# VH-VL binders against Probable Brix domain-containing ribosomal biogenesis protein, part 15

Target 1, 224 residues: Probable Brix domain-containing ribosomal biogenesis protein, of Pyrococcus abyssi (q9v200)
Amino acid sequence: MMLITTSHRPTRRTRSFGHDLERVFPNSLYMTRGKKTIQELLMEAYDRGYERLLIINVWKGNPLKMTFIKVHPDDWGYLGYLYLHGVKLQREMGFRGLNPIREDMPLVVTTAKRVGLDHLAFAQVFSELTTGKFVPRGDKSLLSIADKYNTDVLAVIERHPRGIVVNFYRLDVTKERAVGPLINVKIWIMEDGRRWDYKEAFGIKVKPRRKEGEAEEGARKDSH
Key: E = the ipSAE of ESMFold2; O = the ipSAE of OpenDDE; V2 = 0.75 times the mean of E and O plus 0.25 times the DockQ between their complexes.

## First folded at step 5 (VH-VL; framework fv_anetumab)

Design x1 (from s36 with heavy chain L103V L104Y; at its last look DockQ between E and O 0.03; V2 from the best seeds 0.00; counts 0 for: pae O 6.7 > 2, placed apart)
Fold by OpenDDE, look of step 5:
Structure x1 (fold): chain C 224 residues (1-224), chain A 120 residues (1-120), chain B 111 residues (1-111)
Amino acid sequence: as target 1 above (224 residues)
Amino acid sequence: QVELVQSGAEVKKPGESLKISCKGSGYSFTDYWIGWVRQAPGKGLEWMGIIYPGDSDTRYSPSFQGQVTISADKSISTAYLQWSSLKASDTAMYYCARHSGEVYPAFDIWGQGTLVTVSS
Amino acid sequence: DIALTQPASVSGSPGQSITISCTGTSSDVGGYDYVSWYQQHPGKAPKLMIYEVSNRPSGVSNRFSGSKSGNTASLTISGLQAEDEADYYCSSYTSSSTYVVFGGGTKLTVL
């Protein structure tokens, strides 16, 4: 499904988060970033047959950003970004040492009950980013959905006072509650122009952002 | 307050049909599985089955498959357990209970029970 | 088919710690069991005390704890009180099963 890595010099927590994601994305692998460039990572992802490269960016010791990149020989490109309020690790949710999913099954992306349009939109976006299968929740049980799609893993989009939450169910681990990690999304941005901001969505008066310069992480074209 | 309230005690004869009820309140009824548990006099708990009221997905214990019918009416937040033909061996306390999670059962809320007596 | 075996009875004095075992015999070798514990006083409905082996619901005393080793789950009650006298049932679900099974129950007497 996807190759998962981090920015350079990740914190322990960020690494843990990467491993947690490895455990909930079917047929995915966490790889230590080391000194590898994005290009090298893409090549590695391609060589290994992954469709996505996920890079977890660290800020102030915590996962701050999730960058999704499409791995395709003819169409390499960024798909989108998730800016995070924070994460709750599987271990913090009471789960340790979960095994990755190596069986062929889809990641089903659905929502909690009675969510808004923004949640539905994000669920679709998240499915695109992860190559998951979006399934409208309706009045269906998670079990029913899982059975229908022959999966043990569900990503469930939930309401949160500050953003949108992604939670993960591993039905092969527990049928009683989510295992996590819990991802609290602040902003998501797609390369096609679609975006969502929690401040805008919740009517939080955003002080006019002083145009602090978009630190364009300029792709240093090594013109050498 | 989250609660399950069951219908009153029943006294029946063998061969009669019966439908008992469990009404949920204080929570979103469609969002939680409801299960039925049998307890014969002086005996242990027996898991009968569960239903998700939202879509009426129903799962039975093999021992109770075809012996009873579990159903729900989400419009009135009520789950049902019914027999087409009662037997003396059906004499028991019947509890409904709410599942605490999204999928399978740890029952965190219980009804008060419905005593069913079947005697000739 | 999963079967859960509990001792028929256990006893302890006030202030003591007691343990109730629940042993599963599953045809599924190596399967993870989802174990819950219920307390039932005479004439009352069962009450959830532990879920997923070791988790306590809100409102349950911290005197109740759960653990598992191998195919045996255990409920431990520390600082035993008279009010703890009740029947205790374990339950389990396996990934290979589509139903929940209860143990036979254990009568706890506080001496």
Scores: ipSAE 0.023, ipTM 0.633, lowest interface PAE 4.1, mean pLDDT 88
Fold by ESMFold2, look of step 5:
Structure x1 (fold): chain C 224 residues (1-224), chain A 120 residues (1-120), chain B 111 residues (1-111)
Amino acid sequence: as target 1 above (224 residues)
Amino acid sequence: QVELVQSGAEVKKPGESLKISCKGSGYSFTDYWIGWVRQAPGKGLEWMGIIYPGDSDTRYSPSFQGQVTISADKSISTAYLQWSSLKASDTAMYYCARHSGEVYPAFDIWGQGTLVTVSS
Amino acid sequence: DIALTQPASVSGSPGQSITISCTGTSSDVGGYDYVSWYQQHPGKAPKLMIYEVSNRPSGVSNRFSGSKSGNTASLTISGLQAEDEADYYCSSYTSSSTYVVFGGGTKLTVL
């Protein structure tokens, strides 16, 4: 479904996160960034038949941003961005050596029970970013949803006190808990103007000033 | 059988405090959000905020952030809307309404309303 | 992120069909399916008529239907009856900055 890579000069933790995503996005591939430009990555993704290009950016050793790009011959472009509080790797959740999924099965995107409109909205957005299938949770169990859609892989959007969590299940590995990776989202932004910010959602009013002429790093769009 | 029953009408003076209530019955109170909606005399509906009683996750409209407090006591299936200092402009009908978020992503059950009149 | 726009009033004769519009943006009505419609008779609490753009709760007449196109949602009432005379409000999820907004309301007069 997607080609996964990093910004230039990734850390080991960032590469591990990319490999973890490869193990939960069906028919996806982690590729070393090397010296490739965005244009070269788009060509590679198109040639291999991927619908999405995912770039993981690092800050201070941590994967803090995910950039999703639509791969299309005439209508390619940036789709949206996730800014993260952090991630928890599969190995940190007790799972090692999982194999990528090579079968053509959907990624189902659903929610935990008892979520709010923000979580429903993000589940829809995450399914658009990943080409997953959004399935509203209601009173259904994860197993019943997986059975209906003939998949073993679910991304479950969960509540969090200062963010929105994505947690991944591989029901072929275990039905008892998520395998990860766990993604704690603090901000998401779509190119069409839809967005979510934990500060707005939770009433946090701390906004650092931005002044013209001051040295800034990481401000506004670092394209690869 | 599912009901939201609100406290009775209030007549207050500017500067007084007030806490009005919304009691849910006939359903699992902690499984649903409770929203508060204001309707000033002759005006439309205005969303004020919403709370999830299960963990007290509370969201406010920017227009009401810091102006009111929304809370809940899940042990008695009751949500509250309160002012520390009422203004004449707070005169309005106040509704509570149930919202599931994922089962019925809308306000499906409404309380009868609490009329608050703030006048000298 | 933006208030929803409804006409202030509409009118129709018994037996006719009437449509009430609700215009937002791509960040609310256009971007999500969490649009709902409420009917409010004078002196009464609002009643949910449509949720998720087009779904009717149990007990709501199939004369009420909902749809959307682009950034505009619509409530259609067919076979207009005297008891349909009321105020109608749309509502939508917005971004995290506001969560839910209502439209300004539309007074429906049955002639």
Scores: ipSAE 0.622, ipTM 0.831, lowest interface PAE 2.1, mean pLDDT 89
ESMFold2 (binder alone), look of step 5: mean pLDDT 91; pTM 0.936
ESMFold2, look of step 7: ipSAE 0.526; ipTM 0.802
ESMFold2 (binder alone), look of step 7: mean pLDDT 90; pTM 0.930
OpenDDE, look of step 7: ipSAE 0.019; ipTM 0.559

Design x2 (from s36 with light chain Y32W; at its last look DockQ between E and O 0.03; V2 from the best seeds 0.00; counts 0 for: pae O 6.7 > 2, placed apart)
Fold by ESMFold2, look of step 5:
Structure x2 (fold): chain C 224 residues (1-224), chain A 120 residues (1-120), chain B 111 residues (1-111)
Amino acid sequence: as target 1 above (224 residues)
Amino acid sequence: QVELVQSGAEVKKPGESLKISCKGSGYSFTDYWIGWVRQAPGKGLEWMGIIYPGDSDTRYSPSFQGQVTISADKSISTAYLQWSSLKASDTAMYYCARHSGELLPAFDIWGQGTLVTVSS
Amino acid sequence: DIALTQPASVSGSPGQSITISCTGTSSDVGGWDYVSWYQQHPGKAPKLMIYEVSNRPSGVSNRFSGSKSGNTASLTISGLQAEDEADYYCSSYTSSSTYVVFGGGTKLTVL
């Protein structure tokens, strides 16, 4: 599904997050960044048959941004970005030693029951970013959805204070609760102009300030 | 059976406050979003904002942020639209409408409308 | 905010098929599957005709259909009848997924 890596010189927590994602994105691989450029990463992803490249960026030791890139030899491009309030690792949710999923099954993206405009929107966006299958929740249980689509893994878009949460279930591990990682999103932006910002969504007053530029790698900010 | 019933027409002067209501029946009121839509005389529909009565999560169109207050009282299955100080330009028909989210992501049930007239 | 672009009016004779367009951008109509259409007769509240681009709610005639191509959604009314004379509004999620926007409206006249 995707090749997962980090900015240069990641922290231990960021590597753990990358490995947690490897364990919930079917047929995906976490790869140490080393000295590789984006172009080298794209070639590696293409050679291995991945459709997406995911780069996790850090700030002050925390994973703060996820960058999704379409993999294609001549038609690659940036797809979108998630800016995070934070993450909760699988081990912090009580799960260690989970194996990656190597079976040919889809990631299903769905929502919690009784969600609204921005959760529905993000469910579609997250499925586009990950090549997951968006399945509307309705009154269906997660088990019935998983059974219909022949998968053990679901990403569930949930309500949370001041954010949108992605929580992962692995039904081959337990049917009782999520295994994680948990991703708390504060802003998402698609290259086609679609976006969401928690401050705008919740009516929080926003002080005027220049938007920081995005660094290709590392924790230092670039200018716009 | 499923319906939204709005409060009656209002005639007001500029500077007065107003609170209009939208009562839902025939469904689980706290499980659906309620939106407010404005239609000035002879004009089109404008989305004002939306509320989830279950937890009072409220979202506003940028055009109406700070201009009105949307609220709900789930104990009586009622949503509200409120002005602290009316202007003549607030003269319009105001509709409430139900939005189901994940089941039917559109405004599927509409109230009959409340005509608000603001003039001296 | 900016309304989606609809023709101000369209007309047709009974029995004809008529199409009403709703044009936005790649960040609203083009990007979302959450496009809906509403019919409004004079003095009445709007009525949902199409949701999720092409789905009809219960009780809406199969003469009404919806589609989308690129940044333009379309409502098609086949077998036009006098009762179809009304205003029609499209709506979509916007580039900010926190809210929706309506089109400017189209008056359909049945000749």
Scores: ipSAE 0.344, ipTM 0.743, lowest interface PAE 4.3, mean pLDDT 87
Fold by OpenDDE, look of step 5:
Structure x2 (fold): chain C 224 residues (1-224), chain A 120 residues (1-120), chain B 111 residues (1-111)
Amino acid sequence: as target 1 above (224 residues)
Amino acid sequence: QVELVQSGAEVKKPGESLKISCKGSGYSFTDYWIGWVRQAPGKGLEWMGIIYPGDSDTRYSPSFQGQVTISADKSISTAYLQWSSLKASDTAMYYCARHSGELLPAFDIWGQGTLVTVSS
Amino acid sequence: DIALTQPASVSGSPGQSITISCTGTSSDVGGWDYVSWYQQHPGKAPKLMIYEVSNRPSGVSNRFSGSKSGNTASLTISGLQAEDEADYYCSSYTSSSTYVVFGGGTKLTVL
């Protein structure tokens, strides 16, 4: 499904987060970034049959950004970005040493019950980014959904006071609660122009985005 | 700006009915739960219940189940709390608040409160 | 069902750090991870200060922090200021509960 790596010189926490994601994305692999270029990573991802490359960017010791790249020999490209408020690791949620999923199953992406349009939109976006399957929640239980789609893993989009949360369920581990990691998203941006900003959504006066454009330019330079 | 504006103070007698309101603005009213919190004079906060204005799904605290009715009119971005028959013990400040999520007990936006006084 | 217990009052001098505890009585140790803290000044609506044990909403001073150990959540206010004098309430949700529970509140006096 996905090759997962980090920016150069990741912190322990960032590495842990990468491993956590490996445990919730079916048939995915965390790879140490080392000195590998994005091109090398893409080649590696392609050679291994992955459809996505995920790069976790670190800022001040914490995961800050998730970059999703489409892996295709003829059409590789950036799909989108998640800017994070933060993450809660599986170990911080009381789960340690979960095994990656190596069985063929889909990542089902759904929402908590009674979420807004923004949450639904993000759930769709997240499914696109991850090659997951979006499933409207309705009044169905997570278990019911999982059974219907023959999966043990669900990404659940939830409300959050300052953003949107992605939480992960591993029903093969526990049916009672999410295992994480919990990802708190503040901004998502798709290459096709779709975007969401928590400040705008929550009515927070957003100062004109002058400076955030500079961080995106740095990522483009590494693609050459 | 995201805000909740509540209706004005009420002075009532026991046995009277009452409906107070909470109007949301600055955000998608149908996308967030609205809760009601009671605070008796000099007392703490009491969670009464929540409503999802999008489909009017309503959940009550066991202590308030059957005692009050929570409703919403999404067309005017307004939530309601109502009594069929007030009691003196209903004297309190009533706050509406935006609930951050279905299972997240965080009220991030609060109304200014509605004082309800019930006296003979 | 979870019951949350807070001290009735705490006090501190300006510049000091104080901690307000919120203890759950749930038999499930660690069964509640969704603790929020609210500040309420006299005659005002409550304000969300902390959510999910340790997270601050935008606009909340970094002097406010939250933590949890066992069945006790704590709100810590560092560098105590006169404006911090208020009532503080914790709240929580448990997996066994379908409703929010508030603590009894703590009156913070700044001496």
Scores: ipSAE 0.020, ipTM 0.547, lowest interface PAE 6.7, mean pLDDT 88
ESMFold2 (binder alone), look of step 5: mean pLDDT 91; pTM 0.930

## First folded at step 7 (VH-VL; framework fv_anetumab)

Design y1 (from x1 with light chain S26R D33N; at its last look DockQ between E and O 0.03; V2 from the best seeds 0.00; counts 0 for: pae O 6.6 > 2, placed apart)
Fold by ESMFold2, look of step 7:
Structure y1 (fold): chain C 224 residues (1-224), chain A 120 residues (1-120), chain B 111 residues (1-111)
Amino acid sequence: as target 1 above (224 residues)
Amino acid sequence: QVELVQSGAEVKKPGESLKISCKGSGYSFTDYWIGWVRQAPGKGLEWMGIIYPGDSDTRYSPSFQGQVTISADKSISTAYLQWSSLKASDTAMYYCARHSGEVYPAFDIWGQGTLVTVSS
Amino acid sequence: DIALTQPASVSGSPGQSITISCTGTRSDVGGYNYVSWYQQHPGKAPKLMIYEVSNRPSGVSNRFSGSKSGNTASLTISGLQAEDEADYYCSSYTSSSTYVVFGGGTKLTVL
């Protein structure tokens, strides 16, 4: 159960991404940001019984950052951040008009088969960020995992040449392929010190120039 | 039966190149990571790097980045560790080990080791 | 240049139980369940004894057990036998660029 919103003045693509997430995070709601501050959003999330607040930030028209906040009256705080290479929307994957999930079912977070340790670690981290249930893949099929945990929705952590991918399945829609959205992560950071950076993981050196994300600051303890 | 068989011991001089091998058998070679672990004489284990032979996704320890090349030839189920220019400090035992992935996320099968001696 | 911290040596008499510690941080031992333990006899390749903190592979004696509390993992060997005399290494995934890190190793002496 997440309340999902954006930075102020989102683009159409960012709103679409937020709605796509609403359709794969069970019992979650996309809410227009408008002029609301973070404190106002936390109050609404708490009153409505949401465990997480998710804020999608934009850069040059693209959703580039996801900020996860723990909702709690006495122990709220910033939990972690995903910095993205990019996203692929459900409509770009051939799926339109999917209904939000209002039934009582968990989000299961698992991996593709034969992933690396960093994918397994991120699956655990993503489950913490989303309040999903982390289930290591092993030799199990997605269908058998879904049956065991009584769910239709799985987030699957997949390999990518320059990042880590999250891809969503809605088994009530199709068992043959993911419906999306697809999230390509380049960096993730938890407030407790755990982190991952694709440049360090793959030994990539980038010529000196303006850093990606340099234009966005203040996600930590932002009073927006 | 799952096995990793490494190439034989090597005696080299500083500045020479070397490529040692690790052949996997009894399992789907492209479905598991292969790591390389160094052990200098009388010292502990040091992780050097790891490769996924299915797509050649390769990760290196910062201590070994740029000092060695890890590669694989999936057509013959073989991983390699290569130096362009050996140093005396490269004298060590070198193990390859299968990383079991999602079933046992650990080094579950080890090669017998390849002793590399680099002396003037 | 980061290693998990293990005692350099431990000793015990046959039949006793001993414990070897492996201390890291929230970025490795504390934050994930990908701690493994390896036994190495002189002149031999390492052997996996424990994976995922506490699980034994097939063929490993139930005298070996693993646990974790906070940032410290532990390997316990009960009913100590002469054949247990070896070097023991812990290993973990880490959130830094290192990916896999080993502990410095512990020499177990059976008196």
Scores: ipSAE 0.588, ipTM 0.816, lowest interface PAE 2.2, mean pLDDT 89
Fold by OpenDDE, look of step 9:
Structure y1 (fold): chain C 224 residues (1-224), chain A 120 residues (1-120), chain B 111 residues (1-111)
Amino acid sequence: as target 1 above (224 residues)
Amino acid sequence: QVELVQSGAEVKKPGESLKISCKGSGYSFTDYWIGWVRQAPGKGLEWMGIIYPGDSDTRYSPSFQGQVTISADKSISTAYLQWSSLKASDTAMYYCARHSGEVYPAFDIWGQGTLVTVSS
Amino acid sequence: DIALTQPASVSGSPGQSITISCTGTRSDVGGYNYVSWYQQHPGKAPKLMIYEVSNRPSGVSNRFSGSKSGNTASLTISGLQAEDEADYYCSSYTSSSTYVVFGGGTKLTVL
């Protein structure tokens, strides 16, 4: 499914997040970035049969961006970006040492019940980014959906006060709760122009950054 | 015991309509795909289509699209295969089978088959 | 067009091992991990013998095994017995064809 890696010099937390994603994306692999270029990564991804390259970008020691790249020798390209508020790791959710999924099954992407149009839109986007299967939730149980599509792995888009959350279920591990990681998305941007921003969606007025430069000019005039 | 029981053999004339049935028992009928497979006399297996009884999502083989109708009544755990107008070429054994998933070609439980004979 | 090709017939003596091949076309890329094998005796419904290339359902003899190399899936029957005489069908998901396809079937004769 995906080759997963990080920016250069990832923190321990970022590496852990990469491994967590390896455990919830079917037939995916986390690879240490090292000194590899994007081109080298794409070649390796292609040689290994992956359709996506996922790069987790680190900012101030935390995962803050997920970059999805299409893997194809003739048609490689950036697909989209997720900007993150933060993540909750599987270990932080009480799950440790989950095995990667090596069996063939789809990643089903669905939503929580009674979500808005933004959540549906993101679920579709997330399925495109991950090569998952989008399935409308309706009134169905997650188990019912999983059974219908013969999968043990679900990505569930959920509401959050500060954005949109992606949570992951591994029904082969537990049917009772999500295993994570929990991904809190604040902005997503697709290369085709589609985008969503939580600030815009929630009507959060971004105070114009006062140009720091205007305050210093006023103080110099009064001292003459 | 998990089983699929099909309706009895049918002898029909060309142009007649037919609906055969497949009843599931011993499992949650709404949670598994049911498929139909045709086998003409002395020939191989042909995948016709599948239905998910839970929501009646139906998928057809291109060869059978528009030629037959697959349906289900979840209230009685029964799937159906029907023709509006039979042809002599429809003479075959028809099997219903439980499909393990939407895209997984694993039929783990089979009905006993329904022989349909269409002759003038 | 049959997307999965099987030999028309194979034969073996009791106690021998035989292999039945199932070869897909290149257009079936992505579906080959979903190979199933069915056994059908004359006048009987097919029986699932192998699913997902190499998995055996409960109740299926360990004499039956499945493997895959490249675009070819294989069913191997070890310790051939008279009761193994049957038709064998492979199936898979194809991307080019709507969903599930069967191979043409292989008649196994136990000599």
Scores: ipSAE 0.018, ipTM 0.548, lowest interface PAE 6.6, mean pLDDT 89
ESMFold2 (binder alone), look of step 7: mean pLDDT 90; pTM 0.932
OpenDDE, look of step 7: ipSAE 0.008; ipTM 0.549
ESMFold2, look of step 9: ipSAE 0.454; ipTM 0.777
ESMFold2 (binder alone), look of step 9: mean pLDDT 90; pTM 0.933

